# Designs tried in a protein design chat: miniprotein binders against MMACHC-like protein (cblc-1). Part 3

Target 1, 261 residues: MMACHC-like protein (cblc-1), of Caenorhabditis elegans (q7z144)
Amino acid sequence: EMSHAESIKRVVDQKLSSHEGFESHMFKIGSYNEAVGESSPFALPYDDSTMALLILSTPDMFDVAFRKWVVQKTMDFGSFDEVCEMVSSPIQSFLEDRLEIMSEKLRKVEENFEILHDYSMTPQRRPKILMQTCGHVAGAAFYYQPCHFQEDGVTWPPAGRMGPNLKFIGLSLHPIYGGHFAFRSVLIFPNVKIPEFCEKEPRPILTASEDVRTALEKFNYNWKDSGFRDFGNPTRRYSTTQMEFFGRPVAERWEVLRPWV

## First folded at step 14 (miniprotein; from i1 with T50E L51R)

Design r11
Fold by ESMFold2, fold request of step 15:
Structure r11 (fold): chain B 261 residues (1-261), chain A 86 residues (1-86)
Amino acid sequence: as target 1 above (261 residues)
Amino acid sequence: SDEKVNRLAQRIEELLEKVYELSNKIAELGDPLLLLMIWELMEAIEDLAERVHELSKNGLSPEAINQIETAFQEIEELLNELADMI
C-alpha cells in the first residue's frame, strides 16, 4: 500500500539523505519491465505493481559524506597511509557501510527487500539491472538513447575511435547535475504493491537533437576527460577533488584525498 | 581456412579471459563510468564471437576477415584504455 511505501521511502531518505548526496526515486517494476521488454533477459521477475527505489548519488556524496568517512577511517586506523593499505576500494567500502546502516533501520519497517547494485552481475557476467532505464522510468534522469537521434540520410555516429563494431552507448543526464551524478543501487520490495503510483516524467536538460548528438559523441569518444558531464550547463557540479579522484588511474586515487587529513 | 577460424576462436577466448578479470576489478571500484565501458566491451566481444561462429559455417572471405580484424582492433583499443585506468 502507498502509505507503507511512503514510510519505506522516508526511512531510506533519512539514512541516505539529500544533504549527504543521495536521492531515492520510486518506481514500479512493471514500468521498468515494459521499458526493457517483457521477454528481455533484463526483465525482473516481480509483479508489475512491485515497489522499487532507485538510489543515486550527487556531488555531496563525495564532498560531504565520503569525506567524513575518510577522515574517520584515518582516525580509526591511526594514519592515512594505513587506510590506503587496508582499504583498496574506498568508494565501494563507504557505500557498503552506508547501505548496511540503512538496511538495519529499513528492516524494522519492511523486512523483505532485495538490493541490486550497478555492479550486480548475472552468471553470464551481464548487468542484473539496467540503471539508465531505471533512472528514466523513475523520472530521475533523462536517458538519451542514440537510436532516438538518428537523422535520415545522415550516417551517425561518425566514424572514429569507437568504430562500427563498438555499440554507441546512451547517456543519462540529471536535470540539476547533468552528468555529475551516479546510479548506485535499486531496492526492490516484493511484498509492497503500489498499483496506483504514477512515476513523474524525467525532465530533459538537453532538448535540441544537435546538442544531444554532440553530448553522446563527447561521452563515447572522450569519456576519460569527463567533459560530457557539463552538457546542459548544470547548476551544481563535482568538486575539483572529485574530478581528480575519478579522473586518475585507480592506483593514484587515494593520494588525491591526502589533503583531507 | 580452418586454421584461420581456429586462430580467431583462440583470440576470442584470450580476450574473454582478460575482460572477465578486468570486469571483476571494475565491479569492486564504485566507478560507474568504468562499469558502463566494460559492459560495452563484453557485448562487443560476444557479438564478435557470433560473427566468427557464422564464418565457420559459411567459409572465410577476404572481406569478412577484414571486418573481423577491424573489430578485434577496436575491442583491443578499448580494453587497453580500461586497463590503463586500473
Scores: ipSAE 0.696, ipTM 0.849, lowest interface PAE 1.3, mean pLDDT 89
Fold by OpenDDE base, fold request of step 15:
Structure r11 (fold): chain B 261 residues (1-261), chain A 86 residues (1-86)
Amino acid sequence: as target 1 above (261 residues)
Amino acid sequence: SDEKVNRLAQRIEELLEKVYELSNKIAELGDPLLLLMIWELMEAIEDLAERVHELSKNGLSPEAINQIETAFQEIEELLNELADMI
């Protein structure tokens, strides 16, 4: 069973390689369900030992793999302006293409799998899966939740843009990339059981409660400036181009990519 | 009191329509940060709807109305911030 799980992971890692800006992290559905609570609306209806793979993107997803895709699409369509007209959502279209290529190869090893995306939602517009919890459980990135850093008699988080009526959002920090990464998808394999598998513990990037509070405040109150991403002293970061792309209104994003072609 | 509750309920429906529209657009972008923010808005609107429903049962106090109006302002501010990105 572990040999088959490793073979599945190998196929995923070959098609979504680290050199192309992807990581995969294995976990058990039961470990996720325990973390969210078995009665939670986010609990997944699979056996506890069911294999899952979290896929995340690193800076190289944009700067290397997506850039190659944009250049290729520009060649295929004949001009950059034609690509801009025909492709409304470049990052999403790129990810769909990459996931389809991966899925075609994966189906040859294991036919029965489900894919939940970061954008997968219920009819009530709730997420189908909590990606930050998956990242923590899989040991991919430490998830700092505001509830763990409240102190008795101290009013925290302070009133501001994301409160008191808006819930303060937790932050995940990767051991290499800090906040310069994104969770993308989870692959679930109903027929693959890994009962003896033990997830790695996520490394706490921030250890002082004050540093964690500062990071959470910077994330919730100043998310647009992306300064929260630099917590934990990341060794690799999003490029200036990537930061500009995500910092602009959607209608202006294609123009950031024009210098690539 | 019933008229005020009905007006608040109508404002919640209007917020839900806007958030649904934005959520559809955001879901197609591949931008995880915008996804987190739109889900935050959905949760906040659901909580606000529950609070408005409770007011209909327990009565309206000036303090409760002010808290609800403050919640609307915070939600609308974040909603506008997301709308400026789409």
Scores: ipSAE 0.793, ipTM 0.914, lowest interface PAE 0.7, mean pLDDT 92
Fold by OpenDDE base, look of step 14:
Structure r11 (fold): chain B 261 residues (1-261), chain A 86 residues (1-86)
Amino acid sequence: as target 1 above (261 residues)
Amino acid sequence: SDEKVNRLAQRIEELLEKVYELSNKIAELGDPLLLLMIWELMEAIEDLAERVHELSKNGLSPEAINQIETAFQEIEELLNELADMI
């Protein structure tokens, strides 16, 4: 069973390689369900030993793999302007293409799998899966939750844009990339059991409670400036182009990519 | 009291419609940050809907109304910040 799980992971890592800006992290559904609570609406209806793979993107996903994709699409369509017109969502279309290529190879090793995306919704418009929890459980990135950094006699978080009526959002920090990464998808393999598998513990990048509080405040109150991403002293970061792309209104994003072609 | 609760319920429905429209657009972008923010807004509106429903049962205190109005303002501010990115 572990040998089969490893073979699945190898296929995924070959098609979504680290060189192309992807990582995969294996975890058990039971470990996720324990973290969210078994009675939680986010609990997944699989056996506790069911294999899952978290897929995240690194800076190179945009700056290397997506760039190659944009150049290729521009060649295929004949002009950049034609690509801009035909492709409304470049990042999503790129990810779909990459996941399809991966899936075609993966089906040869294990046919029965489900893909949950970060944007996957239930009929009730709730997330089908909590990616930050998956990242923590899989040991991919430490998830800093506000509830764990409350201090007695200290009013925190302070009143701000995310006031007392908006839940103060937790932040995941990657050991290499800090906040310069994204959770993308989870692959679930209902027929693959990994009961003996033990997930890695997520490495706490921030150790001082004050640093964690500062990071969470930057994330919640100033998410648009992306300053929260630099916490934990990342060794690799989103490029200026990537930061500009995600910092612009959607209608202006394609223009950021024009210098690539 | 019933009229005020009904007005608040209607405002929640209007917010839900806007958030649903925005969430559909955001879901297609491959922007995890915007997606995380829209999920938080949806949760906040659900919580606000529950609070408004509780007011209908427990009565309207000036304090409870002020808390709800503050919540609406915070939600609308974040919603506008997201809408500016779409």
Scores: ipSAE 0.778, ipTM 0.907, lowest interface PAE 0.7, mean pLDDT 92
Fold by OpenDDE base, fold request of step 15:
Structure r11 (fold): chain B 261 residues (1-261), chain A 86 residues (1-86)
Amino acid sequence: as target 1 above (261 residues)
Amino acid sequence: SDEKVNRLAQRIEELLEKVYELSNKIAELGDPLLLLMIWELMEAIEDLAERVHELSKNGLSPEAINQIETAFQEIEELLNELADMI
């Protein structure tokens, strides 16, 4: 069973390679369900030993792989302006293309799998899966939750831009990339059981509670400037182009990419 | 009292419609940061809807109204910030 799980992961890692700006991390559905709570609306209806793979993107997903994709699409469509007209969501379209190519290869090794995306929602418009929890459980990135950094007699988080009526959002930090990464998808393999598999522990990059609180405040109050991403002293970061792309209104994002072609 | 609750309920419905529209657009972008923020808004509006519903059962106090109005302002500010990105 573990040999089959490893063969599945190998196929995924070949098609979503580190050179293309992806990582995959194996975990058990039961470990995720334990973390969210078995009675949670986010609990997944699979056996505890069911194999899952978390897929995340690194800076190279945008700066290398997506750039190559944009250049290729520009050649295929004949002009950059035609690509801009035909492709409303370049990052999503790129990810869908990459996941489809991966899926076609994966189906040859294991035919029964589901893909949940970070944007996958239920009919009740709730996330189908909590990616930050998956990242923590899989040991991919440490998930700093505000509830773990509250102190008795201290009002934290302070009333600010997110206000007391908005839930203070937790932050995941990757051991290499800090906040310069994104969770993308989880593959679930209902027929593959990995009961003997043990997830790696997520590395706590921030150890001082004050540093964690500062990171969470920057994330919640100043998310647009992306300054929260630099916590944990990342050695690899999003490029200036990637930062500019995500910093602009959606309608202006394609123009950031024009210098690539 | 009933008129004020009805007005608040109508404002919740209007917010839900806007957030639903934005959530559909954001889900297609591959921008995980916008996605986290829109889910935060959806949760906050659901919680606010529950609070407005409880006001209809338990009555209105000036303090409860002020808390609800503050919550509306916070939600609307973040909603507008997201809408400006889409």
Scores: ipSAE 0.791, ipTM 0.913, lowest interface PAE 0.7, mean pLDDT 92
Fold by ESMFold2, fold request of step 15:
Structure r11 (fold): chain B 261 residues (1-261), chain A 86 residues (1-86)
Amino acid sequence: as target 1 above (261 residues)
Amino acid sequence: SDEKVNRLAQRIEELLEKVYELSNKIAELGDPLLLLMIWELMEAIEDLAERVHELSKNGLSPEAINQIETAFQEIEELLNELADMI
């Protein structure tokens, strides 16, 4: 029933709040399976009406929640240098801590759930779940797929920039944040059915096919400069600190955070 | 020839081992952009393996070998870009 589903979502939203840079978006597994293809190896083995919650992060995750976590860890370990030595993957460690706190409270409302992450892999080293598809189906972020933006008589993508053997990756853009967001996890509730739930259509921040093609080219050819994130002139963006942190090689990332403490 | 096919297959296996190792490191970072790129590499290597297999059944022309070599170069370039971030 929908009232139970809403109670679950309230707990998730209370523990992973919008103020701290999280969003949850409800969808049905059946909608995901239809979008991926029922015969696809990426289809998930749950009833079509099974409730799922997509969790994504917005700029405040880094600037508010993660910053607080880093400060607390330096107090817990005694110094910033100790944290750097002991915690090699700060973003992942932070997210795992927050998900465990959320899961502990969630179990009191619904004990039977699964978590799939953006990094979750099959034994064949492929993603267990296609996050961009989840984002689109849930109405959270429009997923621009290259195959949908072809035109008669136009050869696209242009040959010679990315060789013919690397496929163009599709791009998800959030209606508020553009590319300044990230998909993180999906909660799946096998015992909660929402057959009457109707997902919202994702609102496209780009509507002209030429603008979409330009964004896809920027994403695929120049992803390292992060310029793709600004398509659609999003109203809120990653801070310069966040862009510097993820723009540096992993070994240098901790030093970006030192001014926080 | 069977010797050329065997060499191409060995090279694909070497690429897979490198990408598997890199994927394990990337999966621990909390960096979804790098994840998307590593998924592209894995898909491209899988596609290349299928092309090598199909072309070996129909014979390896100089043109087919050149196309396969170009694919290796493109895959290795993206792999190097990802490795530089790690």
Scores: ipSAE 0.728, ipTM 0.862, lowest interface PAE 1.1, mean pLDDT 89

Design r11
Fold by ESMFold2, look of step 14:
Formats: structure tokens, C-alpha cells, sequence
Structure r11 (fold): chain B 261 residues (1-261), chain A 86 residues (1-86)
């Protein structure tokens, strides 16, 4: 069982490799369901021992893998301007291409799997899977939830736009990259059971409650400047190009990439 | 009155339509940060709808109306910030 699960993970890691800015983290669906609550609408209808792999991206996804993809698309279409006209969603198009290549190889090892994306929605337009919870239970990135950092006699969060009418969002921080990463997809293998697998505990890059509250405030009140990503003093960060790309309105994002070609 | 409740319900439906259209666009971007923000917004609108329903059972006091208007303002501000990115 575990040797099959390890073979699956090896294929995923070969096609979504760490040097090209991907990580995969194994977890059991049961660990996720326990964390969201067994009666939660976000609980998934699989046995507790069902294998899952969380896929996340690191800075090199953009700077290495996506850059190569953009250069190749420019060659394929003949010019950068043609790519801009034909590909409206470059990051999603790139990720879909890479996932299909990975899926072709993965089917040779295990035919039955499902891919849930960060953007996957139920008919009620809610996420099909809670990525930050997956990150925590898999040991990939500590998920700081506002309710866990309340302090007796301390009023928090401070009054403002994030009052009772807008929920204060929790923040996931990677032990190496801080906030310079993103959850992308979860692969679920209904026919692969890993009851003996024990997920590692996530390492909290922030431990003092005051630091956590400050990071959560930065995330919720100032997300557009991306300053929240630097909490925990990460040694690796998004490049200036990646920060500019995601910091601009969508219509302007392609032009950020022109110097690549 | 039922007329005030109907106007609030109409306004909520208009917000939901805008947010649903925006969520479809955001879901296609490969930008997880914007996804998290739009899902917070959808939850906030749904919570507001339930608050309007519960408060309207016994009539809307001036204080309840003021709280509801504040919630609309907060929700619309985040909606506009997200729309500016699209």
C-alpha cells in the first residue's frame, strides 16, 4: 500500500519537481475531514485512510517553469503579441498544461484519481476543498486561524473593514517561503489506502501570538501590497517580476512578461 | 414593513449577481489570493441575507437598518477593490 503510494508521489514529483517550483505533500482524507469536522459541508466523502497529495507552488514555479512555458508559447505562436491575444489566463493555462502532462504519466501507475483545484467550486459556489486546512494537516504550511489567537481581556481584531460583516481570513505560512507560495491542487486516490501513514506536524514559523495577530492584520487589511508574505523572515521570496505580475490588474499582467522574450 | 424587506432582498440579489460573475472570472486566473478574498465576500453576503431575514421577522428597527447599511457598505468596498483588479 505504502510502496504504491510512494510510487504515485514519485511520478508527481518527477513531473511537478521542486527545482521547477512545486511541492507535493501526502495526507489522509480522514485527517482533513477531522480538521474541518465530520459534519461539515466541506468534509469529503472518502474513507479516512484514502491517500491524497497536496500540490503547492514555490517562487521557482513562476521564475523557472512558467517563464520557460511563456518563451515556448512565444516560439509556438510566432510572437509575444500573438500569445497575449490567444491566451487570456496564462498562469491557469500553464498549470493546466503541466497537470495534464503529469496526469498522463500518473495514469500508467494509478488510473483512478480526482484533481480538486483551489478554484474548484460546488454548485453553491463554495470551495470544494479547503486548501489551507489541507496544508496544515499535511504538515506543509502552518495555518494561523484568527479564532486560535484570541486573548482573554484583549479586543482583537481591531475595529475596521474586517468587522463583524467581513470574516477575518486565516493565513498559511510555509516554513521556508513564508507567504511566498500558493496552494494549487489536491490529488485524491480513492483506491489507494494509507492507514499507516502519519503526517508530520506543520512547523509554525511564527510562535508569538502578537506576531501572528500582526501577520493576520497585514494579510486582511493590506493584502494588495503582499507584505504579509515576508512574515517569518523567509530565505526565498517571489521575484520582483512575480510580485509585479500579480500586483497589477489582470489586463496589464501580460506586459510584465515582455522582457522574458 | 414587507416593502422595506423586499428592497433589501433585491439589493442583496444584485450583490450576489455581481459577485458570482466576478468569482467566475477570478476562478480562471490562477490567482489564489483573489480567490480567498472573493470567497470571503460571498460568505459575507450570504450572512447578510440571513441577518436581514431574521431581523425582518418582527420588523426592522432604525438601529437594525443602520447595522444592515453598514454591512452593505463594507461588502461593497471589498467588492470594488476586487473588481478593480479584474
Amino acid sequence: as target 1 above (261 residues)
Amino acid sequence: SDEKVNRLAQRIEELLEKVYELSNKIAELGDPLLLLMIWELMEAIEDLAERVHELSKNGLSPEAINQIETAFQEIEELLNELADMI
Scores: ipSAE 0.721, ipTM 0.857, lowest interface PAE 1.2, mean pLDDT 89

## First folded at step 17 (miniprotein; from t31 with E40R)

Design v17
Fold by ESMFold2, fold request of step 21:
Parts: C-alpha cells; structure tokens; sequence
Structure v17 (fold): chain B 261 residues (1-261), chain A 86 residues (1-86)
C-alpha cells in the first residue's frame, strides 16, 4: 500500500510541481481526526489509516504557473481584455484547470478519490475540513494556536480592533515561506491505507512565545495589510505583483496583471 | 421582551443572509485568507445567537441589550471589511 501511495504522490507532484509553486504533504486521516477530536463535527468518516495529500501553494504558483496560464489564456481568447471579460475569477479558474489535468492523470493510477478545498462546506455552511489542522498534522506548516501560548499571570490577548466578540484564531506559518503560502486542497483516497506512515513534525519558523503572540495579534487585528506573512523573516516571499493582486478589491485584480501581456 | 427577542433573532437571520451571499462570492475567488475570515465571521454569528438566547432567559436588561448591540457592531465591522474586498 505504501508503494501505491508513493505512486499517487509522484503523479500529484509531477502535475503540481514545486517549480510551479505547489507542495503535496501526505498524512493519515486518523492523525487529522485525533487532532480535531474523534467526536468533533469536523472529524472525517474514513478509517484512521486512510491516505490523504494536502496541497498548498507557494509564491511561484502565482509568479510562474499562474502567469503562464494568464499569458496562454490571452492568446487563446485573443486579447487580455477578452480574458478579463470572460473569466471573473482568474485564480480559481487557473486552479480548477490544473486540478482537472492532475485528476485526469491521477485516475489512471487510483480512480477512487475525493477532493476537499479550503472553501468546501457542509449544508450548515461550515468547513468540511480544517486546513490549518491538516497543515500541522502533515508536517507542512506549524499551526500556532492561541491556547498554547498563554502565559501565567498575563491576560492575553489584549482587546483588539475586532473586539472581544470575534474569535481570536490561530495562524499557520510555513518553515520556508512564513505566511507567503496558502492551503488549497486535500485529496482523500478511501481505498488506500498507509498504517505504517509516520508524518514529520512541522518545523516552527517562530520558536519564542513572545514572537508567536505578536504574530497572532498581527494576524487577528491587521490581516488586511499582510504583515503577518513576514514573521520568521522568510527570504522567499510573495512578489510585489502577487501582494498587489490579493490586496486589491476583486474588481481591480485583473488590471494588476496587464503588464504580464 | 418577547418582541425584543424576536427582533434580535430577525436581525441575526438578516445578518446570516448577507454573510451567506458574501461567502458564495468568496468561495469562488481562490483566496484562502478571505475564506478563513468568513469562517471566523460565521462562528461569531453563532456565538451571538447563543448570547442572545442565554441573556434572554433572565429578560433583556439594558446591560444585556448593550452587550448584544456591541457584538452586532463588531460582527458588522468585519462583514463590511470583507464586503469591501469583494
């Protein structure tokens, strides 16, 4: 079963390669279920040894793969303005195209799989899967949770701009890219069991508790300015173009890309 | 008091409808940061509904109403920030 699991991972990595800004990280559903709690509504109904692959994007997804896709689409549609008119959500459309290509090849190796996304939701409009938990369990990105960084005799977090009625949530930081990455999808393989697989521990880019609390405050109170992404002093960051694109309202995002063509 | 609770419940329903519409738009973007923030907003609205229910058991004192209105204000602020990005 590990040989089959490795063959699956190779196909995924071939089609969603590191040079094109993707990473895949293997984990067991049981490790995820233990982390969310076996009785949690977020627990997934698969055997503990069921294989899963976490897909995340790094800066080159935008700067290399997505850029190529935009250029190709302008040639296919005839002009940049035509692409802008016909494709309202360029990142989502690009990712769907890449996942379909990957899925076509993957079905030749393992036909039975499910894809869950960061946006996948239950009928109750709750996430089907907790991406930050997947990242931690798979060893891909350390998930800093506020409850683990309390200090005796200190009330933390202090009141913030979002007020006390919004949840103070955790932050995932990649060991190389800090916050310059995004969780995208999880592939689940119900017929592939990897009971012998042991996930790596995630490497924390931040180790001092004071730095973690500062990062969590930045994330919760000022997420829009993206400053949280630079904690840990990553040397590989989103490009200026990528920061501008995601920092703009949706209607303005296409124009950021015009210099590419 | 029963009329006040019903009005608060209606405001929560109207808030949820706005959030559902925004959530559908965000889900199509390929922007996981915005998706995470809309999940946080959904959880906050659930907490608000619980708060209204618990405080209404003893009647809605002026202090209870102020606490509830403060929660609405904070939730609406995040909603507006997310809506401005769409």
Amino acid sequence: as target 1 above (261 residues)
Amino acid sequence: SDEKVNRLAQRIEELLEKVYELMEKIAELGDPLLMLMIWRLMEAIEDLATLVHELSKNGLSPEAINQIETAFQEIEELLNELADMI
Scores: ipSAE 0.790, ipTM 0.916, lowest interface PAE 0.8, mean pLDDT 91
Fold by ESMFold2, fold request of step 21:
Structure v17 (fold): chain B 261 residues (1-261), chain A 86 residues (1-86)
Amino acid sequence: as target 1 above (261 residues)
Amino acid sequence: SDEKVNRLAQRIEELLEKVYELMEKIAELGDPLLMLMIWRLMEAIEDLATLVHELSKNGLSPEAINQIETAFQEIEELLNELADMI
């Protein structure tokens, strides 16, 4: 079963490669369910030993793979202006194309799998899966939760910056890339069991509680400027183009890419 | 009064309609940071609905109304930040 799981991961890694800015991280659904709580509405209805693969993107997804896709789409549609008009959501379209290609090859090895995304939601508009929890249990990215960084005699979060009505949320940081990465999808394999598999512990890029609190404040109060991504001083970062693309309103994003063609 | 509670419930429904429309657009972007922030906003709105319900059990004092209005303001600020990106 571990050999089969490894074959599945190998196919995924071939089609969503590290060179093209993807990582896959194996975990058991049971580890995720334990972390969210067995009675949690976010627990997933699979056996504890069920294989899952977390897919995340690194800076090269945009700079290498997505760039190639934009250039090819420009050729396919005839001009950059035509692509802009026809494709309103370029990142989503790119990812859907790549996942389709991956899925075609994967089905030759394992026919039965499901894909959940960071945007997958229930009819009640709740997340179907908690991506930050997946990242932590899979050993991919340490999930810093505010409740774990309280200290006696220190009032935190600071009063008055955010009112009590907006919850202070946690931040996931990658051991290499800091905040310059994104959780994308989780593949779930109901017919593949990996009871022997032991997930690696996530390696924290920040270890001092004071640094974590500062990062969480930056994330919760100033998320729009993306400064939170640089905590831990990662040397592998989003390019200036990627920062500009995601930092602009959606209607302006295509124009950021014009120099690519 | 029951009339004030009904007005607040109507405002929450109107707020939710705006948020649902924004959520659908964000879900199509491939932008997980915006998606995380919309999840945060949804939780805040659920908490606001709970707050209105709990404070209304004894009638809405001026202090309770002020607390509720502050919550609306904070939620609307995040909503506007997200809407500006779409």
Scores: ipSAE 0.796, ipTM 0.919, lowest interface PAE 0.7, mean pLDDT 91
Fold by ESMFold2, look of step 19:
Structure v17 (fold): chain B 261 residues (1-261), chain A 86 residues (1-86)
Amino acid sequence: as target 1 above (261 residues)
Amino acid sequence: SDEKVNRLAQRIEELLEKVYELMEKIAELGDPLLMLMIWRLMEAIEDLATLVHELSKNGLSPEAINQIETAFQEIEELLNELADMI
């Protein structure tokens, strides 16, 4: 069973490789269900030993793989301006192309799998899967939750800064990239069981509670400036081009990429 | 009082319609940060609906109305921040 699971992961890693800005992290559905709570509406209806792979992107996804894709699309369409006109959602289109290539090869090894995305939603318009929880249970990125960083006799977060009606949410930080990464998809393999697989513990880039509280405040109060991504002084970061692209309104994003061609 | 509660419920429905439209656009971007923030906003609106329901059971005192209006303001601020990106 483990040899089959390893074969599956090898195919995924070949098609969504680390030097192209992807990581895959194996976990058991049971570990995820335990973390969200077995009675939670977010629990997934698979056996506890069911194999899953978390896929996340690192800075090279944009700087290496996506850049190559944009250049190739420019050649295929004949000009950059024509690509801009025909492709309204460049990142999504790129990811769909890569996932289809991966899926085509993967089906030759294991035909029965499901894909859930960070944007996958229930009829109630809620996430089908909690990506931050997946990251933690798979050992990929430590998930800092506000409830774990309270201090007795101290009100935190401070009253009135955000108001009581917006949830103060948790932040996932990668041990290498800090906040310069993104959860993308989870592959679930209902016919592949890995009962003896043991997930690694996530390595925290922030260890002092005061540093965690500061990062969570930055994330919740000022997420638009992306400063939260730099907590832990990560050694690898999003390029200035990637920061500019995602920092601009959607209508302006294509123009950021023009120097690539 | 029933008219006031009905107007509040209508405002919540109008917020939900705006959020659903924005959510559809955000889901197509490949931008997980914006996706996380729209999930956060959706949760806040669900909490607002609960707040209105609970406070209306005892009548809508001036204090209850102020609490509800403050919640609308905070939600609308995040909605505007997200809409500016789209």
Scores: ipSAE 0.804, ipTM 0.922, lowest interface PAE 0.7, mean pLDDT 91
Fold by OpenDDE base, fold request of step 21:
Structure v17 (fold): chain B 261 residues (1-261), chain A 86 residues (1-86)
Amino acid sequence: as target 1 above (261 residues)
Amino acid sequence: SDEKVNRLAQRIEELLEKVYELMEKIAELGDPLLMLMIWRLMEAIEDLATLVHELSKNGLSPEAINQIETAFQEIEELLNELADMI
């Protein structure tokens, strides 16, 4: 069973390689369900030993893999302007293409799997899965939740532009990338059981409670400046081009990529 | 009292409609940060609906109304920040 799970992961890692800006992290559905609460609306209806793979993107997804994709599409369509017209959502279209190629190879090893995305929603407009919890459980990135850093008799978080009436949300920090990464998808394999598998513990990047509070405040109150991403002293970061791309309104994003082609 | 509660409920419904529209657009972008923030906004609106319901049971005092209006303002600010990105 573990050999089969490792074979699945190997296929995923071959098609979504680290050199192209992807990581996959294995976890058990039961570990996730324990973390969210077994009776929570986010609990997944699979056996506790069911294999799952979290897929995240690193900076190289944009600067290496996506760049190659944009250049190739520009050649295929004949001009950059034609690509801009035909492809409304470049990052999404790129990810769909990469996941399709991966899925075609994966189906040869294991036919029965489900893919949940960070944008996957229920009819009630709730997340189908909590990606930050998956990242923590899988040991991919430490999830700092506000409830763990409240102090008795101290009013925290402070009132600000986006609080206290707005939900104050947690932040995940990767041991290499800090906040310069993204959770993308979870693959669930209902027929693959890994009962003996033990997830890695997520490494706490921030150790001082004050640093965690500052990171959470920066994320919740100033998310748009992306300053929250630099917490934990990441060794690899989004490029200036990637930061500019995600920092601009959607309609202006293609123009950031024009110098590539 | 009932008229004020009904007006607040209608205003929440209007916010939900706007959030649903933005959520559909954001879900197509491959931008996980915007996706996190739209979920945050959705939870805040649900919390506001709960707050309005709870405060309405005890009567809408001036303090209760001020709390609700402050929450609306904060929600609308985040909504506008997200809308400016789409």
Scores: ipSAE 0.866, ipTM 0.942, lowest interface PAE 0.6, mean pLDDT 94
Fold by OpenDDE base, last read:
Structure v17 (fold): chain B 261 residues (1-261), chain A 86 residues (1-86)
Amino acid sequence: as target 1 above (261 residues)
Amino acid sequence: SDEKVNRLAQRIEELLEKVYELMEKIAELGDPLLMLMIWRLMEAIEDLATLVHELSKNGLSPEAINQIETAFQEIEELLNELADMI
């Protein structure tokens, strides 16, 4: 069973390679369900030993793989302006194309799998899966939750521009990329059991409680400036182009890519 | 009064409608940060609904109204920040 799970992961890693700006991290559904709570609305209805694979994107997804995709689409459509008109969501379209290619290859090894995305929602408009929790249990990125950094008799988080009545949410930091990454999808394999598999422990990049609190405050109160991404001293970051792209209103994003073609 | 509570409930419903519209647009962008923030906003609205319910049990004091209005302002600020990105 482990050899089969490894074969599945190998196929995924071949089609969503590190050179193309992707990572995959294996975990058990039971480890996730334990973390969210078995009675939680976020618990997944699979056996505890069920194989899952978290997919995240690194800076190279945008700066290398997505760039190649944009150039190719521009050639296919004949002009950049035509691509801008025909493709409303370039990142989403790119990811869908890449996941489709991966899925076609994966089905030859294991036919029964489900894909949940970071944007997958229930009819009640709730997340189908908590990606930050998946990242933590898989050992991909440490998830700093506010509840773990509260002190008795201390009022934290402080009142600010985006609080106190807005939910104060946790932050995931990658050991290489800090906040310069994104969780994308989880593949679930109902017929593949990995009971003997042990997940890696996530590396706590921030060790001082004060640093964690500062990172969480920046993430919750100043998310739009993306300053939270630089916590944990990332060795690799989003390019200026990528930061500009995600920092602009959607209608202005295509113009950021014009210099690529 | 029941009338004040009903007006607050209507305002919450209007906020939810706006959030649902934005959520559908954000879900198509491939921008996980915006997705996290729109869910944060939705949870804040749910919390506000709970707050209104709890504070209304004993009648809405001026202090309770001020707390609710402050929560509305914070929610609307985040909503506007997200709407400006779409």
Scores: ipSAE 0.867, ipTM 0.942, lowest interface PAE 0.6, mean pLDDT 94

